VHH binders against RNA 2',3'-cyclic phosphodiesterase. Designs and how they scored, part 1

Scores and structures below are computed, not measured.

Target 1, 188 residues: RNA 2',3'-cyclic phosphodiesterase, of Aquifex aeolicus (o66967)
Amino acid sequence: MKVVRAFVGFFTSKSINEVAERIKKEVDLKIMGKWVEPQNVHMTLQFLGDITEAQAIEVIKNLQEISKKNIPFRIKYKGLGVFPDVKRPRVLWIGVSEGANKLTNLAKEVARLNAKKGIIPKNSKNFVPHVTICRIKSYDRKTLNELLRKYRTVEFGEDEVNKIALISSTLTSVGPIYTVVEEFYLGG
Below, numbering starts at 1 at the first letter of every chain, in headers, positions and changes, except where a header shows other numbers; antibody chains aren't numbered by Kabat.
F, E and O are the ipSAE of ESMFold2-Fast, ESMFold2 and OpenDDE, as the mean of both directions, binder to target and target to binder. V2 is 0.75 times the mean of E and O plus 0.25 times the DockQ between their complexes.
Where letters were taken out, [cut] stands.
The coordinates of atoms that the task and the answers printed are left out; those that the model quotes come from them. Centres of patches stay.

## First folded at step 4 (VHH)

Design d07 (from c06 with S104E; framework vhh_5c3l_4)
Fold by ESMFold2-Fast, scan of step 4:
Structure d07 (fold): chain B 188 residues (1-188), chain A 123 residues (1-123)
Amino acid sequence: as target 1 above (188 residues)
Amino acid sequence: QVQLQESGGGLVQPGGSLRLSCAASGFTFSTYGMSWVRQAPGKGLEVVSDISTSGDSTTYADSVKGRFTISRDNAKNTLYLQMNSLKPEDTAVYYCAKEYLDFEGPDYYFDYRGPGTQVTVSS
């Protein structure tokens, strides 16, 4: 059976797309891993995992319905964090301050409509709005702790959330290759 | 039902070698990237190495580059880690891991992680 690894989300603006590269240079090899390239910086609203072509068609219908009911809104990027936690940091990410509630409501609407069609991702958790900048392979603990403290309240930029997409992800050892399957403008 | 089972750990002298194996079942092994991850006493988790679906592309942490080799046998659903010139600082529990979420979700490295195998490098 033909499957595609996919998520629902959108790509971020230039102001945010360059943050990963800037932070990578600042930590100078003391945090190593796969740093997200500018063209790959994105917000995930729901990770779907492997889905069939039939499931992809249903997700597309749901996103079209959602786009008609939601209008564009602004978000502000602020702070750095790690997943799952500082004891076992695997992912370094940028948080969202202003607009986080609207993103959360949008993500919940996506998950609710997909669930009604039996599309329920394995390992689903509560939505936390974030933009990944590094998948961590090794780190200096002191450097990571200092980085998180330094950037805890720093604003990195703003975006207008004006579209949502179904995006496919092809994994390679040097990072993912993302392809927009279908996208819809909010309010249209 | 996904299962990962590591083997090959043990006690070895500095400068020695070990080969770790990970037997995978319950999923189409050849379609997923795989990783070896370790946790040393009092340290955080470190991704040691990862390997592409075909085995043609590999990456290594700087701490093990030139000493460790990751490989896979898709016909046998098995992942390997050849560890040469072992150092006391390589002492850790080593985990086999299936990559699930590349840059999405709160648990980006591991859809599934095995129970681990202990490697101790000491005289």
Scores: ipSAE 0.014, ipTM 0.223, lowest interface PAE 7.4, mean pLDDT 84

Design d08 (from c06 with S104D G105S; framework vhh_5c3l_4)
Fold by ESMFold2-Fast, scan of step 4:
Structure d08 (fold): chain B 188 residues (1-188), chain A 123 residues (1-123)
Amino acid sequence: as target 1 above (188 residues)
Amino acid sequence: QVQLQESGGGLVQPGGSLRLSCAASGFTFSTYGMSWVRQAPGKGLEVVSDISTSGDSTTYADSVKGRFTISRDNAKNTLYLQMNSLKPEDTAVYYCAKEYLDFDSPDYYFDYRGPGTQVTVSS
């Protein structure tokens, strides 16, 4: 059975694509892990996991429907955070301030239409708008706490959310290779 | 299908030893870092040890350093945890965990974890 590992989302603009490299340099090996390369910086609206070709076709139809009913909107990237929490940090991410509620509504619409077609990802989490910059393997606690405090209210950039895509992920030893399966412009 | 299956847990007296194994399938084992994580009754998950793809780099939580040894056999797709000088505080369910290499999964620690194996340290 042929399956593809996929998610619904979009690639971020150059406004924040270099943030991971800048912060990696700043922490100077005090936070180590898999740092996101500029070409791989993205926003995930719904992680799908392994899906079949038939499921991919249904997702594409749903995204086309959603794109016709939603218009472009602005978001602002602001602050750093960690998942799941500062006691057990595994993911370092950039937050969204302005436009977070519109992203959440868009993500909920994607999940609702996919669920109607029986496409319900295992281990689904509540949607939190974020852009991952590092999957943390090891860290110095003082350095991490200082980093989060320093960047708590820093604005990193802006984007216009003007398209949504079904994106496939091929995992390699050096990180993922993302391929756009199909994308649709909002308002078109 | 990614699958991880732990074994080797059980009841042991303080000061005793156990060796946990994790059989991995459904992915290219040698290209992923691996971890052992545990959860004691009423507590959150604790990462006890991590190992790199080659096995050349390992880390340990302060609570187990000097007592536990993580290792892997890439030819057998198997991860191990040698647990020596066990203490009552080591009582927990132990999970084998696969390193997350893509950035999409909402699993904040790893993209897959096994069902776990119970370790009970008691007299």
Scores: ipSAE 0.018, ipTM 0.350, lowest interface PAE 5.1, mean pLDDT 85

Design d09 (from c06 with S104D G105A; framework vhh_5c3l_4)
Fold by ESMFold2-Fast, scan of step 4:
Structure d09 (fold): chain B 188 residues (1-188), chain A 123 residues (1-123)
Amino acid sequence: as target 1 above (188 residues)
Amino acid sequence: QVQLQESGGGLVQPGGSLRLSCAASGFTFSTYGMSWVRQAPGKGLEVVSDISTSGDSTTYADSVKGRFTISRDNAKNTLYLQMNSLKPEDTAVYYCAKEYLDFDAPDYYFDYRGPGTQVTVSS
């Protein structure tokens, strides 16, 4: 059976696509892992995991309906954080300040409509708007703590959220390859 | 209910080898990427290796590349880590972890970890 690994989201603009590379150079090997390449920087609204072609078709229908009911809005990227927390950091990410509530509402609507079709991925609760810049494999605690303090209130850029997409992920030995399956403009 | 059970740890001399196993149950093993992660005394958690759903794609931490090999048997719901040329710095508790394998997970790297198995490398 044909299965595709997928998520709902959008790719970020040039304003923050190079932040991962800049911070990687700044920490000078004191934080190591898989640093996100500029072309792969994205916002995930809902991670779906492995879905069938039939499920993908249902998600596409849901995204089309959502796009008609929502209009474009602005978001500002601000601050650095880690998941799950500073004691066990696994994911280094850029936060969202302005527009976070609208982004959260959009993500909830995506999850709600997909759930009505029986598409319920694990960990779909407690959405936190973020842009991943590094999947951490090893780190120096002092360097990480200093980095988080330094960038706590720093603004990295802004975007207009004007589209949503179903994106497929093909994992390779050098990292993921993301392909837009279908995308829809908000307000269209 | 997700369950992961590691085995195969122990005491070994520098330059020796160990093979870790992880028995998985409570989920469709073949549809999830899997990882081996470790935690040494006084250190943070380190992802040692990860493997794709089919086993076609693998990655390794620089500290273990060329020495460790991750593999999986989807028919047996089992994950393996072959550890060769072991060094004292490899001393750690090793955990089997269920994860997404890429940057798409919305909240954290690991969906679930097992209880771990102790590996001690000393002369």
Scores: ipSAE 0.014, ipTM 0.237, lowest interface PAE 7.6, mean pLDDT 83

Design d10 (from c06 with S104T; framework vhh_5c3l_4)
Fold by ESMFold2-Fast, scan of step 4:
Structure d10 (fold): chain B 188 residues (1-188), chain A 123 residues (1-123)
Amino acid sequence: as target 1 above (188 residues)
Amino acid sequence: QVQLQESGGGLVQPGGSLRLSCAASGFTFSTYGMSWVRQAPGKGLEVVSDISTSGDSTTYADSVKGRFTISRDNAKNTLYLQMNSLKPEDTAVYYCAKEYLDFTGPDYYFDYRGPGTQVTVSS
């Protein structure tokens, strides 16, 4: 069975795309890992995992329906956080302040329509709006704690959420390659 | 396709030991860091331990440090978790996972992890 690894989301603006490189230089090897390349910075609304071609077609139909029922809205990027938690930090991310509730509602709508077609990723109910900037492999605990404190309330930029896409992900030894399968403009 | 298959779970008494194994296929195992993650019923995912590509660097959650040991055999494409001095709080489904899917949020581990193996610590 031929499958594609996919997610629903959108790519972020230039104001956010450079943050990973800037923070990487600031921490000066005290936090090491895979820092997200500017062209790969994105917001995920629902990770789908491996889906079949038939499932991809159903997701595309659902995104088209969603795009007709939702209008563009603004979001602001603010704060840094880690997953799963500060004691075992593995992913460093930028949060969302203004517009987080609208993003969460959009993500819930995507998940509900996909679920109606039997497309149900595991534990999708724990949606947290975020933009990943680093997959952490090693870190200095004091540096990480100081970084999170320093940037807790810092605004990094803003976006207008005006489109939603099905995006495929091909994992390579040098990082992921993302391809837009189909995208739709909100209000269209 | 990436495939991960855990084994070695079961029922043990408090203070007992278990050794979990994870057989990996569909990718070049030696080039990826690996992790053990667990989920107790009704609770969120907890990263238990991770190991570097060569096996020379490991980390552990505070809850298991000193009791659990992660290791790997790159020639056999297999990841291991030795669990000693087990506690009722260690009861969970244990998953092996290929490097975090850093673009998906808290549930990103579910794309590239096995179906899991149940560990129950009960008298």
Scores: ipSAE 0.013, ipTM 0.240, lowest interface PAE 8.0, mean pLDDT 83

Design d11 (from c06 with F103W; framework vhh_5c3l_4)
Fold by ESMFold2-Fast, scan of step 4:
Order: sequence, then C-alpha cells, then structure tokens
Structure d11 (fold): chain B 188 residues (1-188), chain A 123 residues (1-123)
Amino acid sequence: as target 1 above (188 residues)
Amino acid sequence: QVQLQESGGGLVQPGGSLRLSCAASGFTFSTYGMSWVRQAPGKGLEVVSDISTSGDSTTYADSVKGRFTISRDNAKNTLYLQMNSLKPEDTAVYYCAKEYLDWSGPDYYFDYRGPGTQVTVSS
C-alpha cells in the first residue's frame, strides 16, 4: 500500500510570504525554531495525514465538486497568535480577520465531503484560520509577549481565495517539500 | 511508520487514580514534544497536558492542574499520565499525541495521535 502525506489548502501571496523572515530578523534569535520559508507559506483547510492513492482520488473528486459550488472571496491577514497558548507556545501564526467565516465554512465543506467517503483524519475537528510562520523550539518569554502585543491589531496583507488544492508533503532534513497534486479554481 | 498505543484506561470511582501509558515507535521519540489530549462525550478535543523533549517543561489544562502529572521515559519510548482525584468530568477518551514539526499540520500542533483509551469515572 502506497501512501502520501497530504493536506487540502492553498499557497499564500508574495506579500504575506515574507512576514516570517521579517519577524525572524526582528526577534534576533530570541525566538528559535523552524521558520517557514517564503515558498512554503500556506493556509491549511484540512490536514489529511497519510492517505492512499484511492483516498487521494476521492479527495480530488470532492475538491472539484466544492470548487464548482463556491466563488472566490477576499481575506485579510491580521494579528499574531500562538498554539496552544502563551504558557507553552509551540506554533506562531498569522490570523485572519475579514473572510475568516468564509474560510471556516469552506474548511467545513471539505471535511464533510471527505467524511462521507470515509476519509476522516485524526484530530481535524477544530478549525482556526491561520498561516504558520514558526514552529517554536525555544523562546524568550518577554520577547514573545511583546511581539504578540505589538502585532495584535496589525494587518499584514490580503488575498483572494480563488483556488483549493490537494498538496503532498515530503519531509527532508532541511524541511518539507510541498507538491501540488491537483488544484481547482473556485467558480469553475 | 509512526505508531502510538495508549493503555491503562478503565472504570474508576470518583476520587480514584489511574495511570495511562503510551508506547511510541517508528520515530525518534526523544526529539519530539508529546501531549495528552482527551475528548468527552459530545465535546471537542481538549489538550490536557504537554511535555518537552527532555521532560523539563510541562503544562496542564486548568481543569486538571494539581491532579494530573505528565512524564516521559525516553529510554523506553513511553509517555505517562498519572491521574489522581478523578472526577466524573474527567470521563473521556484519552489520546497520546506527537508534536507536529511540518507546516501542514492540523490546527492543534500535533500530527499523529493514537487510537485512544477510555476513562470512565462513575459510581
């Protein structure tokens, strides 16, 4: 049985792709970890984990159906947050202000149709629209708290969500390599 | 292949204790942070406790703080959760979860969890 590690999502625009590098420079080693490279910045609508070729085919059919029923919409990137919380921050991310409800509805449609085909990934129940910029390994507490406060209401840019894709992830010693398996434009 | 297998769940009386174990294989256990996550009937997932790679740093949900203790044995590739002073509200399926280092992970920061072990606190 051949499996691929995959997720449903889309890659963000160039304006947002540089935010991780700018913030990495600003914190000057006081937040360390795996900072997301510009080419890897993305929005995940549903993480699938390891799926078979048969499951990938079903996901592709579902994404094609969803793309025909949904039209493009605008989102705005705003604020920084951490998962799970500030007591033990593991993931630093950029939030979504305008369009967050439409992203959530899109993610729910993806999960619902995949579930109808028996494709139910472990731990995909809570969706929060976000763009990961760093997986944190160590941090200076004061620096992190000041960073979150400084950027709480800052707008980083905007995108038109006009396509959705099935994307595969191959892990390497230097980081993940993402490959678009198939993508579909919203509205056609 | 990453594998996580929980054990130690069961039925206990309020005020009782249980110790959960999670056997890990298919990855270098000592290089990942680990979590215990639970799901009560009709509710969403709750991160109960987290532990760093070395075991030096731990966190707990407010609902379990002072009653539960997370620990790990890197030589045995095993994660533990000691649960004391159990309450009916602790009734849930408990999952062992591995920290996610890939950017495409779920909204929680772990990408693999085990099949879970049922804990029921009832008289």
Scores: ipSAE 0.014, ipTM 0.252, lowest interface PAE 7.4, mean pLDDT 84

Design d12 (from c06 with F103Y; framework vhh_5c3l_4)
Fold by ESMFold2-Fast, scan of step 4:
Structure d12 (fold): chain B 188 residues (1-188), chain A 123 residues (1-123)
Amino acid sequence: as target 1 above (188 residues)
Amino acid sequence: QVQLQESGGGLVQPGGSLRLSCAASGFTFSTYGMSWVRQAPGKGLEVVSDISTSGDSTTYADSVKGRFTISRDNAKNTLYLQMNSLKPEDTAVYYCAKEYLDYSGPDYYFDYRGPGTQVTVSS
């Protein structure tokens, strides 16, 4: 069968969609990589990788079930971090302060129901709520350390998590094109 | 679908060398960056090296810099890791990984499908 590259998540509000561009300008080439365009800023609850149409149908059923059992909640975006760590930074991200536990519980519920259908990503890690702003290719260590210290307590904005989606990713020469396959309102 | 098959691992003494290979299929190899990732016994995954689509840009973990060299042959759809001056702490399963070209993926920008190849450094 045809496969689709997919993840479960939601797109963030305009409150943080331009943060990547602002920080990119601030670091002035001292951190280089793939900076997230405003239209692509999102929260991933579970990365699925390549899935079949049959698997996509099962994920959609699971998200519909989850949406009926969960109600909307607020989250606040705060702080910058890196994965895996500051010694070997690969991903620069915005963290979540208020609502992080609810977001983590939602992500765990998604993973649990998908696992019951045999949909288990091979390279999964413990869920840490985050919004990626740069996939780092090279960096100046002093600049990165100063950036992380400067923003460790800075609030970037907030969202109401009121829907979840299965989103497909089509990779192009200019970057990813994300398409909502199906979305469900929480409390629906 | 994406298939990655690692080979070239084995048992070597400290100070020895090994060359790992990764045969790629199921995608246009030349359009993706590639990485070598390892997992030592009882530890998490570590990205040891990555290489750009053309092979003109490479990066290395501090733990292997100066000892390991990543390279690729786009005509053969093959990724290589030359490992010199091996140390006991290099003992791990080594995985070949395809780079994700977006932001939705895991913490590391890789997508490994192969079973890995075991490298054991012991006297």
Scores: ipSAE 0.017, ipTM 0.382, lowest interface PAE 5.5, mean pLDDT 85

Design d13 (from c06 with F103L; framework vhh_5c3l_4)
Fold by ESMFold2-Fast, scan of step 4:
Structure d13 (fold): chain B 188 residues (1-188), chain A 123 residues (1-123)
Amino acid sequence: as target 1 above (188 residues)
Amino acid sequence: QVQLQESGGGLVQPGGSLRLSCAASGFTFSTYGMSWVRQAPGKGLEVVSDISTSGDSTTYADSVKGRFTISRDNAKNTLYLQMNSLKPEDTAVYYCAKEYLDLSGPDYYFDYRGPGTQVTVSS
């Protein structure tokens, strides 16, 4: 049975897409890894993992229903953080200040409708809105700590969340290739 | 469903060696990066080692660098950790973890983890 690796989310605006490259230059090799390319910068609402074509069809139907019941809203990108924590940082990300609760509600709605169709990923149940900018392979601890402190309260930009998509992901040695399977405009 | 099952732990004397294995099923093993993580008594989780999808790129925690070797066999859906020159400080439960390289969340580096295998290094 054929499966596709997928997630529900959306791609971010151009201003945010360039932040990873700017910060990469600032740290000048003191933080190394897979820096997210501008075309790949995104917000994940629910990671689905490997799903079947039948499951993908059900997710698409759920996203269409959700898009009709939700209206566009604004979010503000603010702060840098790491997952899982500063002692073992693996992912560097941009946080969300204004609109975080609305993103969380949207993500919960996606997860609830998918669960009704038996589509229940084994991933973390706690949603934290974030945009990944680097998958860290090595780092200078002082540089990372100073970077996180410097940008803790910095606003990187704003976005209007006006669509949601089912996106497929193909992993390669140089990074992921994302393909929009289907997307829906909020309020449509 | 995703399943990860570790084996190969046990009691070993300082300076000894152990080889851990992780049998993976329920997903396309060759398309995911994999990790070994451990939890020592009274401590949090530590990422010990990472390996890329093809096995050509690996990383190690400073505490184990030069002593441990991570490897994978994509034909057998199996991840390995060769542990040499073991120290009492290596005593921990060792977990096999499926790493999500292209997405992130609160469990971003592990979208699944096995039940673990106990390694005890003592004289």
Scores: ipSAE 0.014, ipTM 0.232, lowest interface PAE 7.6, mean pLDDT 83

Design d14 (from c06 with L101I; framework vhh_5c3l_4)
Fold by ESMFold2-Fast, scan of step 4:
Structure d14 (fold): chain B 188 residues (1-188), chain A 123 residues (1-123)
Amino acid sequence: as target 1 above (188 residues)
Amino acid sequence: QVQLQESGGGLVQPGGSLRLSCAASGFTFSTYGMSWVRQAPGKGLEVVSDISTSGDSTTYADSVKGRFTISRDNAKNTLYLQMNSLKPEDTAVYYCAKEYIDFSGPDYYFDYRGPGTQVTVSS
């Protein structure tokens, strides 16, 4: 009956949350789309899609177990990239350098426990840690290529990964509305 | 189970029009962005148009801007593509695609495509 579109992840710190606004201003309409509002900047560990209330309860139990087994760790944000590729860019994102392996292991643990309950990520593939800053609708190819080259090795900031959450996502014409369903501190 | 069923394709002369429909089931249609994608003979997949969940925001490939119009009816779980001023270059199989927002990997835009509908523009 009742389903919610959800993902497992966490919201990023203030330093990284303003990057989308800064880059939006720099490209001055040559890359247009839905630039992520500061309050919506986040890291996704596993996108779940539409899940039932019963499935949400199972995910919450799994996140609680994971939070007890994992301790906080540092990550550094570095570089810009696009999904799926530069030929058809749909998402502009910030990458992770330091801590990427720990994020990948955390994401794998989330996926493994959820899969045991029949909650399997659609189109499972290799995890790439990233923070989305723009859902691209139109772009100037030269501007995009120059932007990616300019920021390839730029460090944007750092975070301590100290909690994980089940977050619901409602898509609208002006962007997603995110609501924390439940969150857990690592080491708790 | 996600199901997408396209219809409305056919043979049309250059300058003609066609309206494609896509009936969706097995998911909450109103919570996903939708797109029309096409594949011409011997070519790769091209996203021709995207539409937001409410229908208020749309995008078009440069090749179809001003000629194609995407729309949706969330009450009927149906996606549409109005194609005007058709050109031989528009000949392709047209697929209705469900947005898959997968932030876990490099293939962000994965479309759960239907079986497709053939559009042939020829004299």
Scores: ipSAE 0.012, ipTM 0.227, lowest interface PAE 8.3, mean pLDDT 83

Design d15 (from c06 with L101F; framework vhh_5c3l_4)
Fold by ESMFold2-Fast, scan of step 4:
Structure d15 (fold): chain B 188 residues (1-188), chain A 123 residues (1-123)
Amino acid sequence: as target 1 above (188 residues)
Amino acid sequence: QVQLQESGGGLVQPGGSLRLSCAASGFTFSTYGMSWVRQAPGKGLEVVSDISTSGDSTTYADSVKGRFTISRDNAKNTLYLQMNSLKPEDTAVYYCAKEYFDFSGPDYYFDYRGPGTQVTVSS
């Protein structure tokens, strides 16, 4: 059984890729966990989990069709947040202000076409555009609250969403290794 | 490969107690944080509780705080959830979940979850 752990998304620009390292340094061990390395910073449009080679081929066909029907658009990265909430923070992320609705529509189109081929992730959540910077293992509550308040309205950068990809994830004890399986330019 | 096997679910009356167990294999249990996650009928996944690698740090959802206790035995590769003062709204399938290192995945902490164990609270 050949299976690939995969997601649909894209890698972010160099301007945003360093944010995780900067915030990690700022909090100085007061928030600890798995911090995202610059090469691994990305936006997930749909997490697929373990899929077969046949399913991967169908996802690729769907992404090609989506890329022909969607044009590039701009997004702005702004603010910090946590999932699920500040009482039980597990994921620290950078939000999207401008372009969030267009990202949400793109993610819905990906999920809709994949669902038509029977590719439905086990437990789908409401899509919230975000870039993960840390999976939190421990935190100082005061430090976290001050960090979220300090960066609530801070703009971290901009990107043009001009391509979408099927990306594989190989999990290791020290973190994931992401590989682009196939990517398509929007408007192509 | 990661294997997680839940047990201990069943039918219980409101106010009753159950203890769930999760037997883990296929990975070094003591190096990963663990979670209990549940899914009630018609609802999404809810992280009920999580526990650090050593067991020294625990977190609980507000809905179960003060009633549920998570613990682990690293020598036995086993995770536990002691559930007291059970309510009808605790009815769900309960899943054992291993720490999730993939940044692309959901915000719930699991690399893999087991097949689950059904808990039904009814009179």
Scores: ipSAE 0.027, ipTM 0.431, lowest interface PAE 4.8, mean pLDDT 85

Design d17 (from c06 with Y100W; framework vhh_5c3l_4)
Fold by ESMFold2-Fast, scan of step 4:
Structure d17 (fold): chain B 188 residues (1-188), chain A 123 residues (1-123)
Amino acid sequence: as target 1 above (188 residues)
Amino acid sequence: QVQLQESGGGLVQPGGSLRLSCAASGFTFSTYGMSWVRQAPGKGLEVVSDISTSGDSTTYADSVKGRFTISRDNAKNTLYLQMNSLKPEDTAVYYCAKEWLDFSGPDYYFDYRGPGTQVTVSS
């Protein structure tokens, strides 16, 4: 059957799209991995994995419903963190300070409505608002610790969350190609 | 579409050796980094080894460094893990995993891992 790899989210503003490139240069090969290209910087509200065309249609209906019941809100990008933890860092990310609770509520609403249609990702993890900048393959521990300390309270930019989208991911030899399948403006 | 199938697991005594294989299909194997990931009973996933697209760069978890060797054969679309000097602590289901190139997914989820192969180290 025909499936598409997809997630629910939105693309970030130009103000933070270059942060991954700047930090990559700063760490000078002491943190190595897959760094996010500017065009691929995004916020994920729910990763869906492989879904069928029928499931995609249900997700789109749910996003349209959610968009009518939620209004735009502001978020601020602040700080760096790692998943799962600093002892075993695999993902380097930019955090959200102002608006984090509103993003969490939005993500929970997406997951709740999708679950009602039997669309449940294999691994359900507590939602943490973040923008991924690197999937880490190797790192110098001192450099990583200094980086996290240096940027703990640094603000990278801000966005108005005014839309929500179903986005498809096509994996290629040069990395992922993200395509908006359908998007809805909040308050509409 | 992407398929990964592990094989070569089994029961061995401490100090023994096993070689795991992973047959890959549905994607251009030579353009992706690959990993071996394991899960011991009652524990989370542990990345034991990574290998670059060409095989020139490898990494190992401290728990297996010096005992395990990751390798790949791009002509055969196959990933290998040679496991020497096995310890009871190595008992786990071992998974072949394709490099995570999608930045939207969770940290502990690996794209296109196969069904796994059980390795049990005991007397």
Scores: ipSAE 0.067, ipTM 0.497, lowest interface PAE 4.3, mean pLDDT 85

Design d19 (from c06 with D102E; framework vhh_5c3l_4)
Fold by ESMFold2-Fast, scan of step 4:
Structure d19 (fold): chain B 188 residues (1-188), chain A 123 residues (1-123)
Amino acid sequence: as target 1 above (188 residues)
Amino acid sequence: QVQLQESGGGLVQPGGSLRLSCAASGFTFSTYGMSWVRQAPGKGLEVVSDISTSGDSTTYADSVKGRFTISRDNAKNTLYLQMNSLKPEDTAVYYCAKEYLEFSGPDYYFDYRGPGTQVTVSS
């Protein structure tokens, strides 16, 4: 069966794409893992997993409908956090302050329309707007705690959310290769 | 804590009807949109229908349009699904769910913790 590993989201602007590399250098091997490369920095609105070509077509139709009903809006990137929590940190991410509610509503709309076509990811949970910067393999606890405290209220940049896309992910030995399958401008 | 309790399922022949109910507690029911979600044997979850906070706006999956009707009674904290012209492919466990706020985070998870109610459509 022809399947593609996919998610709905958008790529971030160059203003934030370098943050992962800067923080990686700052922590100087005290937090190790897969640091997200500048070209791969993105916001996920819904992770779909492996979907069929027929499901991809339905997602594309839903994104087109959503794009005509939503207008562009501003978001600000602020703060660092971890998933699931500081006791067992696995993902280091940048949060969203201004525009978080609009992102949450957009993600809900995507998930709702996809679900009506039977496209529901396993283990779906509450949406938290975030940009992943590192998948953590090992860490120094003091360094991580200091990093989170230092950047708790730091603003990293801003974006205008003006499009949404179905993006495919091809895993390689070097990391994922993301390809835009189809994208739609908000308000278009 | 949020609790959702489904009821009204059972065995029915093709072309028959069932009315599902969901009793909600632990939150202000009238301030949340609600949904009916189903899971057929060996399949993933499918959102069947959703309803706005006031009940004024509803949507339906293409598979059930014209056959199912979602409604709510905010005074009773109860969600309903009227199912008509049932088909074998409607066989599933049906869950009620609090609005799509639960579709978030690094993993997406429905906040419906009821046991569901089994609907079996068979001759």
Scores: ipSAE 0.006, ipTM 0.154, lowest interface PAE 9.4, mean pLDDT 82

